VH-VL binders against q8ixk2r445to577. Designs and how they scored, part 8

Target 1, 133 residues: q8ixk2r445to577
Amino acid sequence: FFGMLQNKGLTDYCFDYNPPDENQIVGHQVILYLCHGMGQNQFFEYTSQKEIRYNTHQPEGCIAVEAGMDTLIMHLCEETAPENQKFILQEDGSLFHEQSKKCVQAARKESSDSFVPLLRDCTNSDHQKWFFK
Key: E = the ipSAE of ESMFold2; O = the ipSAE of OpenDDE; V2 = 0.75 times the mean of E and O plus 0.25 times the DockQ between their complexes.

## First folded at step 17 (VH-VL; framework fv_axatilimab)

Design a13 (at its last look DockQ between E and O 0.05; V2 from the best seeds 0.00; counts 0 for: pae E 16.6 > 2, placed apart)
Fold by ESMFold2, look of step 17:
Structure a13 (fold): chain C 133 residues (1-133), chain A 122 residues (1-122), chain B 107 residues (1-107)
Amino acid sequence: as target 1 above (133 residues)
Amino acid sequence: EVTLKESGPALVKPTQTLTLTCTFSGFSLSTSGVGVGWIRQPPGKALEWLANIYWDDDKYYNPSLKNRLTISKDTSKNQVVLTMTNMDPVDTATYYCARIYYYEDSGYFDYWGQGTMVTVSS
Amino acid sequence: DIQMTQSPSSLSASVGDRVTITCLASQDIYSYLAWYQQKPGKAPKLLIYDASTLQSGVPSRFSGSGSGTDYTLTISSLQPEDFATYYCQQYDSYPLTFGGGTKVEIK
């Protein structure tokens, strides 16, 4: 699938990637931002390798989780998807991270009006449900 | 610093339309991830949620009130208005407005107004 | 609609008692639950959100616990100012619903 990856629970918020340096797309955190569909920052591709690709820039970025972390960070895509870059978008809308056995959840940063996707124990919460728009 | 205050008539006749205004300060509905909701409480009874409106103008209503409710905002005046049609004596209650956080289109109410008592005469 | 069932509907307690109030949801609400305190003639006051997180300025004698469908509010040592009615509220899904309340009275 290709499009904006939207949270069911936090409506009108989508995965967003806007690195501070447009020439360095690796190593920054994916955030949630109001869906607008007018730029390249909110368009992602879900691939047959179970990757979530940020492929509107070169080189292509793939969402990953570093060992022991719960945040979603941009890495370079590889020829064969590493385990930390594999996400299963299930029929019920949950976004399961195979390596950690956890689900992606929309969360608020405690001291800001910002929202981010984080890994949490899987539940049936609408905060853990995602769909492409 | 966050305050909310309800205003409107204390007495309404059956079948009339109730209009309540929530005037608030210490936050804005134009730039934050928050909203304002309305909750009522009949004398001696539990709380009942009525409606929410968020900064992005998303609106949610209690379906048990069968589309009697309309909520709107005036961001420039820091006001939220609730209109409830076809009032009945069972609608006699204290009406509160309260601030809500944006969270799955819903959330909890962290600041409340003092409430305004509305009596619907028989 | 998610029904919230509070128990007990009322209780009588003395200063210094441990008080426990239960809230049962008709389906999993994933800890999206708030607790409010309301004194007569006053607006409700938020005590706890996300099932267990204390709101700023709320005394540490208040605590929340639970998951799934079963949630509790505990007051570890009841104070004179704690005699009030307590409400739970779920915010997992619309419509937002409150429990029926638990009135904590002086014994």
Scores: ipSAE 0.000, ipTM 0.529, lowest interface PAE 16.6, mean pLDDT 86
Fold by OpenDDE, look of step 17:
Structure a13 (fold): chain C 133 residues (1-133), chain A 122 residues (1-122), chain B 107 residues (1-107)
Amino acid sequence: as target 1 above (133 residues)
Amino acid sequence: EVTLKESGPALVKPTQTLTLTCTFSGFSLSTSGVGVGWIRQPPGKALEWLANIYWDDDKYYNPSLKNRLTISKDTSKNQVVLTMTNMDPVDTATYYCARIYYYEDSGYFDYWGQGTMVTVSS
Amino acid sequence: DIQMTQSPSSLSASVGDRVTITCLASQDIYSYLAWYQQKPGKAPKLLIYDASTLQSGVPSRFSGSGSGTDYTLTISSLQPEDFATYYCQQYDSYPLTFGGGTKVEIK
């Protein structure tokens, strides 16, 4: 699967990654932004290794969850996907993080009108449902 | 099973302070993400949110009530208390406490008490 | 404050009818919208949260839809027990606000 990763509940919002420096694409948080499909910032790939790749640059970036965190941070992809980069996009649309056993939820960024994907306890909320478009 | 129950006076005189207690079971306010809120409903009218309190003692009030509200919790007793000062006949309503399903600093109410009718009259 | 405007304020319907209630927010609430059912003398009951997610135990004839400022509660086939007043509530921001309610009466 590849393309824009769109949230069902937070309508018209997609995964978005826009690092401040195109030459240093790791270490920043993945956010949600209105789906526009421009500039490659919203192009992601779900791989057979259960990675969510941001492959617009070399080396390729993979979404990871750091220990003790609930945010999605861009790391470098590895030949073998590390445990903190493994996600399961389930049939019902839920995006499950294997290591934390939590689901990715569209959430409001604190003290902001912006939105971010965050790890939360898994529910049947549409804010936890995602699809590639 | 989650349950909530409101308790307090059924009758309050004007200018007096109303104190309502919400006693709940089936959940704890020591649990992250848990909150309890108060909502009132005048007879034949719509619902009005009053105040929320969360596990971390974060509190939110309806600004239209001009700082008349105070909400507090006793986690050990599974109780939340709401005080409302300077009561007026217009404050006559059924008062509900309800559990908040926390969602991004706010929430909806998934379990409600049966409500307690409070009449403000001289 | 975010104002929630429900329409209609009341409606008459028959068993088996499709009923639609609308809730309009004064600003975008990003699907942070809940629907409640209230019967006379009873506390409200949560039906739907996050605009379209059914609360556990709620019949599938209830559904919610919408985004931005416009939301709808639909009862696909009205049942006798569905005659009640329905409220929407936004939890996008404080203060939490409810709609004015929609009374669904028997025709």
Scores: ipSAE 0.047, ipTM 0.723, lowest interface PAE 3.2, mean pLDDT 93
ESMFold2 (binder alone), look of step 17: mean pLDDT 93; pTM 0.952

Design a14 (at its last look DockQ between E and O 0.04; V2 from the best seeds 0.00; counts 0 for: pae O 10.8 > 2, placed apart)
Fold by ESMFold2, look of step 17:
Structure a14 (fold): chain C 133 residues (1-133), chain A 122 residues (1-122), chain B 107 residues (1-107)
Amino acid sequence: as target 1 above (133 residues)
Amino acid sequence: EVTLKESGPALVKPTQTLTLTCTFSGFSLSTSGVGVGWIRQPPGKALEWLANIYWDDDKYYNPSLKNRLTISKDTSKNQVVLTMTNMDPVDTATYYCARIYRYEDSGYFDYWGQGTMVTVSS
Amino acid sequence: DIQMTQSPSSLSASVGDRVTITCLASQDIYSYLAWYQQKPGKAPKLLIYAASTLQSGVPSRFSGSGSGTDYTLTISSLQPEDFATYYCQQYDRYPLTFGGGTKVEIK
């Protein structure tokens, strides 16, 4: 699957990645932003290795969650996907992180008006449901 | 089966402090993401949220009542306690405790106690 | 504070009717909305969370919809046990706030 990865409950919000230095894509947090038609910051590929790849940049980035953390950050993709980069996009739209056994949820960043994807205990909430647009 | 039950005095005089205890079973406040909240309902009126406490001892209070409310928990006893100071007849209501499922800093109440009616009069 | 304006405050309906109840939030709540049913003398019961997700054990005749500031609870075919007061509650931010309630009565 590839395109814009949209949240069902947080209507019209998509995964978005816009690193401050376009030549250094590693280590920054993935955010949620209003879906737009450009697709450059919001284009992602879900691979057969269960990776979520940032495809509009070279080298390609893969979304990861570091041990003990709940934030989704960009790593470089590896030939064989590390466990912390494996996400299962299930038929019901849930996005399950294998290493942590948690689901990706649209969440408000602390007390801000910004939204981010975070790992949370899995529920049936539409805020934990995702689809490619 | 998840259950919650409120206990405390049915009658309180103006200016007194109300202490309510929520005793629950079927879940634990040692579980990440779980909390207990208090909500009241004056006779014939709408629901009003009072306070929440979560497993990690994070606490939130209705700011219109913040200086009057204290919430605490005893995880080993499956209890949450709410105190409300300086009671007034306008505080006459049914008081509910409920389990909250946390989303971000807040959440919704998936299981409620039966409620306890508290009358403030002298 | 997010104000929840619920309408109508009351309505009369017959068994089999389609009933629609609305909640308007004073600002965007991003589908962080729950609906509760409260029967006389009883505690509220959760029906719906995340605006449209049915709580387990709730009959499929209940549905929720809406986004932004406008949200709706629908009962597709009213049953005798559905005569109650319904409340919406936003949980986008503190303080948690409820709508004023909608009393659904027997016509």
Scores: ipSAE 0.136, ipTM 0.750, lowest interface PAE 5.8, mean pLDDT 89
Fold by OpenDDE, look of step 17:
Structure a14 (fold): chain C 133 residues (1-133), chain A 122 residues (1-122), chain B 107 residues (1-107)
Amino acid sequence: as target 1 above (133 residues)
Amino acid sequence: EVTLKESGPALVKPTQTLTLTCTFSGFSLSTSGVGVGWIRQPPGKALEWLANIYWDDDKYYNPSLKNRLTISKDTSKNQVVLTMTNMDPVDTATYYCARIYRYEDSGYFDYWGQGTMVTVSS
Amino acid sequence: DIQMTQSPSSLSASVGDRVTITCLASQDIYSYLAWYQQKPGKAPKLLIYAASTLQSGVPSRFSGSGSGTDYTLTISSLQPEDFATYYCQQYDRYPLTFGGGTKVEIK
């Protein structure tokens, strides 16, 4: 699957990666932004290695969750996907992070009008449902 | 596969300048977020960071070495060069180059060369 | 500069033992800490970054924990290949600094 990764509950919001410095594509947080399809900031790919890839540059970036954190951070993709980069996009639309055993949820950033994908306990919330468009 | 290899003289006389070259493969210094650093280790002692250079030619040096260090890159050759002036016997150490993964302002070293031993002696 | 103090400097353990190494930073480094393993005559090998994230290929018996100034590396069940020297490294800010190392020896 590839394209915009859109949230069901938070209508019209998509995964978005736009690092503060366009010359540094790793080490920053993935956020949610209105789906616009312009540029490549919202283009992602779900791979057979269970990665969510940001492939605007080579080598490609892969979304990772660092231990103790609940945010999604861009790392470089590895030949073999590390455990903290493995996600399961389930049939019901839930995006499950294998290592943390939590689900990716669209959430409001604390003290902000911005939104971010965060790891949370898995529920049946539409805010934890995602689809490629 | 990511690999790095250090090359340079094994012996340097006091007051001379050491020039070390790091040749790497499996990645490019044109890749955003990627850098190469140098770390040294005197025999039987701990690791000491020397300098980093990143894809955007941003450079960082260990301030304790009093501006003796210069780091540069040739992206087309996949090489990073470190020069260290006014070498002294105390600078005798194994010198490593390593790929640095940049997060925020700094990073950690995920791949290392095998290291090259440099002895400073008259 | 941020000083990294490791303890102990050395320890003796047996295969199967639980081993804990401590790294104390002179100030808060906000989990920007890496752990390395080094065997004699070899280059350091990255084990853990971000204080508790295992590098790919590292056995699960290794774990990192801590926050603020206090961090620990734990080997849940020491294996023969784990006898080595371990270093912590902060990357919260420049200059990058390493701990003094902890040598894990055979009892």
Scores: ipSAE 0.006, ipTM 0.619, lowest interface PAE 10.8, mean pLDDT 92
ESMFold2 (binder alone), look of step 17: mean pLDDT 93; pTM 0.955

## First folded at step 18 (VH-VL; framework fv_axatilimab)

Design a15 (at its last look DockQ between E and O 0.12; V2 from the best seeds 0.00; counts 0 for: pae E 6.1 > 2, placed apart)
Fold by OpenDDE, look of step 18:
Structure a15 (fold): chain C 133 residues (1-133), chain A 122 residues (1-122), chain B 107 residues (1-107)
Amino acid sequence: as target 1 above (133 residues)
Amino acid sequence: EVTLKESGPALVKPTQTLTLTCTFSGFSLSTSGVGVGWIRQPPGKALEWLANIYWDDDKYYNPSLKNRLTISKDTSKNQVVLTMTNMDPVDTATYYCARIYWYDSSGYFDYWGQGTMVTVSS
Amino acid sequence: DIQMTQSPSSLSASVGDRVTITCLASQDIYSYLAWYQQKPGKAPKLLIYAASTLQSGVPSRFSGSGSGTDYTLTISSLQPEDFATYYCQQYDRYPLTFGGGTKVEIK
């Protein structure tokens, strides 16, 4: 699967990544932004290694969850996907993080009109459902 | 400027259905992350959450009252309606509608209507 | 359901006093906690959200702190207009629940 990763509940919002330096794409948080289908900031790929890749740049970035965190941070992809980079996009649209055993949920960034994907306990909320478009 | 105003009957007989309308301005329920909720407060008592509705028409109800409550919205009119069936004197309270600042599937209420007093009496 | 227990239920204070109100959640609510002020015959007014973030327009003498299950609202120097009832509310999970309230009265 590849393309824009859109949230069902938070209508018209997609995974978005725009690193400040195109030559160093890791270390920043993945956010949610209105789906626009322009540029490369919203293009992601779900791989056979259960990675969510940001593959518009080389080296390729993969979304990871750092220890003790609930945010999605861009790391470099590895030959063998590390445990903190493994996600299961389930048939019901839930995006499950294997290591934390939590689901990715669209959430509001505090004190902001911005939105971010966060790890939360898995529920039946449409805000935890995602699809590629 | 965000404003909300409740409207409906001030007096309801037992077993009857209460219908309250919240009319708001300064925001739209078509905006992502926006919701409207209802909260009531019996005289001299604490606040009690009743129901929420969000921009995506997602609805949540107080479980203790779920079977009696229905919440709906008319985005074009900037209105949210709450119906509560089988009213009882114990339901006598000031009923507030309030805007929800949505955060992580729920939220807090950043703007409130002035409230409308509803008395249930025969 | 998450029970929110406020303490004290009421207190008497003088202008200029430091006032502290506590809200204890029956479970961890992860700072999804709001504080409201309500004056007689008026609707509640939002003071604090996210446990410690001051709502726009609210005087800086109001502050919120806490984490996990234990949260505190502090008025650093009580003003005449601060005599009111205060409520906490969790929004970590449904159903949304409020505390029982704390009435701040003039001594």
Scores: ipSAE 0.111, ipTM 0.740, lowest interface PAE 2.3, mean pLDDT 93
Fold by ESMFold2, look of step 18:
Structure a15 (fold): chain C 133 residues (1-133), chain A 122 residues (1-122), chain B 107 residues (1-107)
Amino acid sequence: as target 1 above (133 residues)
Amino acid sequence: EVTLKESGPALVKPTQTLTLTCTFSGFSLSTSGVGVGWIRQPPGKALEWLANIYWDDDKYYNPSLKNRLTISKDTSKNQVVLTMTNMDPVDTATYYCARIYWYDSSGYFDYWGQGTMVTVSS
Amino acid sequence: DIQMTQSPSSLSASVGDRVTITCLASQDIYSYLAWYQQKPGKAPKLLIYAASTLQSGVPSRFSGSGSGTDYTLTISSLQPEDFATYYCQQYDRYPLTFGGGTKVEIK
């Protein structure tokens, strides 16, 4: 799938990646922002290797979660997808991170008006449901 | 089975400090993501949130109570303690402790204690 | 702070009736909303979280809906054990706030 990855419960919010330097796309956190479809910040590809790719730029980025962390950060994609970069987008819309056995959830960043995707225990909450548009 | 129980004095005089203890079982505050909160309910009135404490010792207080509240935990004893200073008759209420099972921004309460009635009277 | 306005404050209904209760938030709370049931002399019981997700063990006659600022609890066929006071609570941000409650009485 390719497009904007939108949250069901947090209506009209999408995965967004806005690295401060276009030549340094690694190591920054993925956020949630109002869906707009402008520029390259909100376009992601879900691949047959179960990657979520930020591929509007070269070299391509892949979303990862480092062991023991709950934050989605950008890594470089590899020829064989590492385990920490593998997500299963289920038919019910849940986005499951294989290595951690947790689901991606929309969450408010504490003491702010901003939102981020985080890993949490899997539930049926619409805040854990995602779809491409 | 998750249970929580509140304990403390039933009667407090104005200006005194109230100390309430929540003793729980069926879960531990050593578990990542878990917390305990306090909520009160004056007779015949709505619920009012007071404070939360989490496994990592993060604490949140209702700002309308002007720092009268202190919350602490003893993980080894499965206890959370709420202290409320300068009690006033308006603080007469049933006080509940409750578990925060899981949350995605701040939290909701999935298991509650039975509550303890505290009367503040001259 | 987010104010939760709950309506009606009370209602009378018969066993078998369909009952609806509304909560209005002063700001968008993004479906971070819980519903509780409280019977006289007892602690509240969680019914619904995330606006529409039914807590384990809660009968399917309870349902939640809404988004943005407007949220609704529905009891599709009222049972004798459902006569209680119902509260909504937002958990989008601190401080956590509750609605004023809706007392559901026997007609």
Scores: ipSAE 0.079, ipTM 0.733, lowest interface PAE 6.1, mean pLDDT 89
ESMFold2 (binder alone), look of step 18: mean pLDDT 93; pTM 0.951

Design a16 (at its last look DockQ between E and O 0.06; V2 from the best seeds 0.00; counts 0 for: pae E 9.5 > 2, placed apart)
Fold by ESMFold2, look of step 18:
Structure a16 (fold): chain C 133 residues (1-133), chain A 122 residues (1-122), chain B 107 residues (1-107)
Amino acid sequence: as target 1 above (133 residues)
Amino acid sequence: EVTLKESGPALVKPTQTLTLTCTFSGFSLSTSGVGVGWIRQPPGKALEWLANIYWDDDKYYNPSLKNRLTISKDTSKNQVVLTMTNMDPVDTATYYCARIYYYDDSGYFDYWGQGTMVTVSS
Amino acid sequence: DIQMTQSPSSLSASVGDRVTITCLASQDIWSYLAWYQQKPGKAPKLLIYAASTLQSGVPSRFSGSGSGTDYTLTISSLQPEDFATYYCQQYDRYPLTFGGGTKVEIK
């Protein structure tokens, strides 16, 4: 799949990656932003290696979760996908992180209007359902 | 086997400070992902959450009682302590401690103590 | 603050009846909802978390459903030991809040 990765429950919000330095794409957190399709920030590829790849920019990035963390951050893609970069997009729309056994959920940053994808215990909530647009 | 038990005075006078201790076994607050919370229930009334403390010493208080509550832990003794200042007869209730399954920055209570009845009267 | 409203506040039912208890949240709680059973003179006991996930050791006649603001606890065939008060609790955000309870009496 390739396109904007949209949340079902948080309508019109998509994965977005906007690193402060376009030449240093590693180590920053993926966010959720209103879907717009402009520029390169909201286009991701779900690959046969179960990667969520940011490949509209060079070098290509792959979404990862570091051990013990719940945030989605950008790493460089590797020829063989590491376990912390593998996500299973289920037919019901859930996005399962195999290493942690948790699901990706849209989450509100406390009392703000800002949202981020985070790993949470898997539920049937539409906020844990994702699809490509 | 996870158990929790509340201890403290059964009777306090108005204006006194209540100190309750939760002693637990079968888990440790040095283990990431768990916490202990306090909940009270006045006779014949609904449950009311008071405070939570987590393994990393993160603390949350019911804002309606915030100035009156202090929660702390002693991980080496498997104890959590709640203090509540300026007790009033309206605070008469059964007080429970319970283990919190940490889920995000909050949680649900999967194991409960049997509760301790605290009566506030002259 | 999220207000939890349970209905009915009490009910009477016969052994074998299907019992339904509802819990309404004042805001979307994203299925972060737990159900507790409290028998007279006893501490509450967790039945269900994440709106629909049955706690280990809880009989399968208990089930939870719902999403958004509307949640339901169902007892498919009421047993004598199910005489209790049932509470919902949201854990989507602080302060943690409970519903007012539903007292189930067996006729």
Scores: ipSAE 0.007, ipTM 0.619, lowest interface PAE 9.5, mean pLDDT 88
Fold by OpenDDE, look of step 18:
Structure a16 (fold): chain C 133 residues (1-133), chain A 122 residues (1-122), chain B 107 residues (1-107)
Amino acid sequence: as target 1 above (133 residues)
Amino acid sequence: EVTLKESGPALVKPTQTLTLTCTFSGFSLSTSGVGVGWIRQPPGKALEWLANIYWDDDKYYNPSLKNRLTISKDTSKNQVVLTMTNMDPVDTATYYCARIYYYDDSGYFDYWGQGTMVTVSS
Amino acid sequence: DIQMTQSPSSLSASVGDRVTITCLASQDIWSYLAWYQQKPGKAPKLLIYAASTLQSGVPSRFSGSGSGTDYTLTISSLQPEDFATYYCQQYDRYPLTFGGGTKVEIK
């Protein structure tokens, strides 16, 4: 699967990553932004290694969740996907992080009128449902 | 290599205006996402953010000092200037300029100048 | 404004010790948190951004974690050069605010 990773509950919002330096793409948070498909900031790939890969630039980035964190952060992809980079895109659309045993949920930042994907306990909420478009 | 250096008077009298200049190299304020900010630190105290300016000339000020602060840039000279009016002894501090690493409408400071000590005294 | 409360304000530790510093935000800052190290007479140095991302060139003994309002800086094994004052800073919203600092002193 590849393309824009769009949330079901938060309509018209997609995974978005826009690092300030295209040559240093790791270390920042993945956010949610209106789906536009421009600039390749919203192009992701779900790989056979269960990675969510950001392959706009080389080296390729993979979304990771670090211990004690609930945000999605870009790391470099590795030959063998580390445990903190493994996600299961379920049949029902839920995006499950294997290591934390939590689901990726679209969340609202009231103060900045922005949105971010966060790890939360898995529910049946549409805000935890994702699909590639 | 990114470098920043503050310059200005070491001594300012009360009620006078402080003008500090940040001269930097290794980056440009014409680059999207780049900013420069000012932070001060009174002796033995914590850091206090003063103002930011970005490549697009967008400016942000500490609300507590907003009416006293003006930040501007000269991209061609790689300089950012901060003016602070009506200086008071309480404003005595080391003043730093730093590069802003911008992300999601704000940022952190990844490179700092060495700072310049400003003393406000009659 | 978001208040950043660091704890402890100071601590004494020995070389090799595990050191933990906490930063509590008055509101959710969504991991938009940076950690700085400052030595006497020197400018702050960036250690960590995005709450857990290590700045280039920073030793791996430094790590950051947290979420919501609670964040932690950890030094796994304190080195002589690590005795300094540490500050957290949120950049989730303006105005940017710093913690009060944590001075790590030699025991």
Scores: ipSAE 0.472, ipTM 0.875, lowest interface PAE 1.3, mean pLDDT 94
ESMFold2 (binder alone), look of step 18: mean pLDDT 93; pTM 0.953

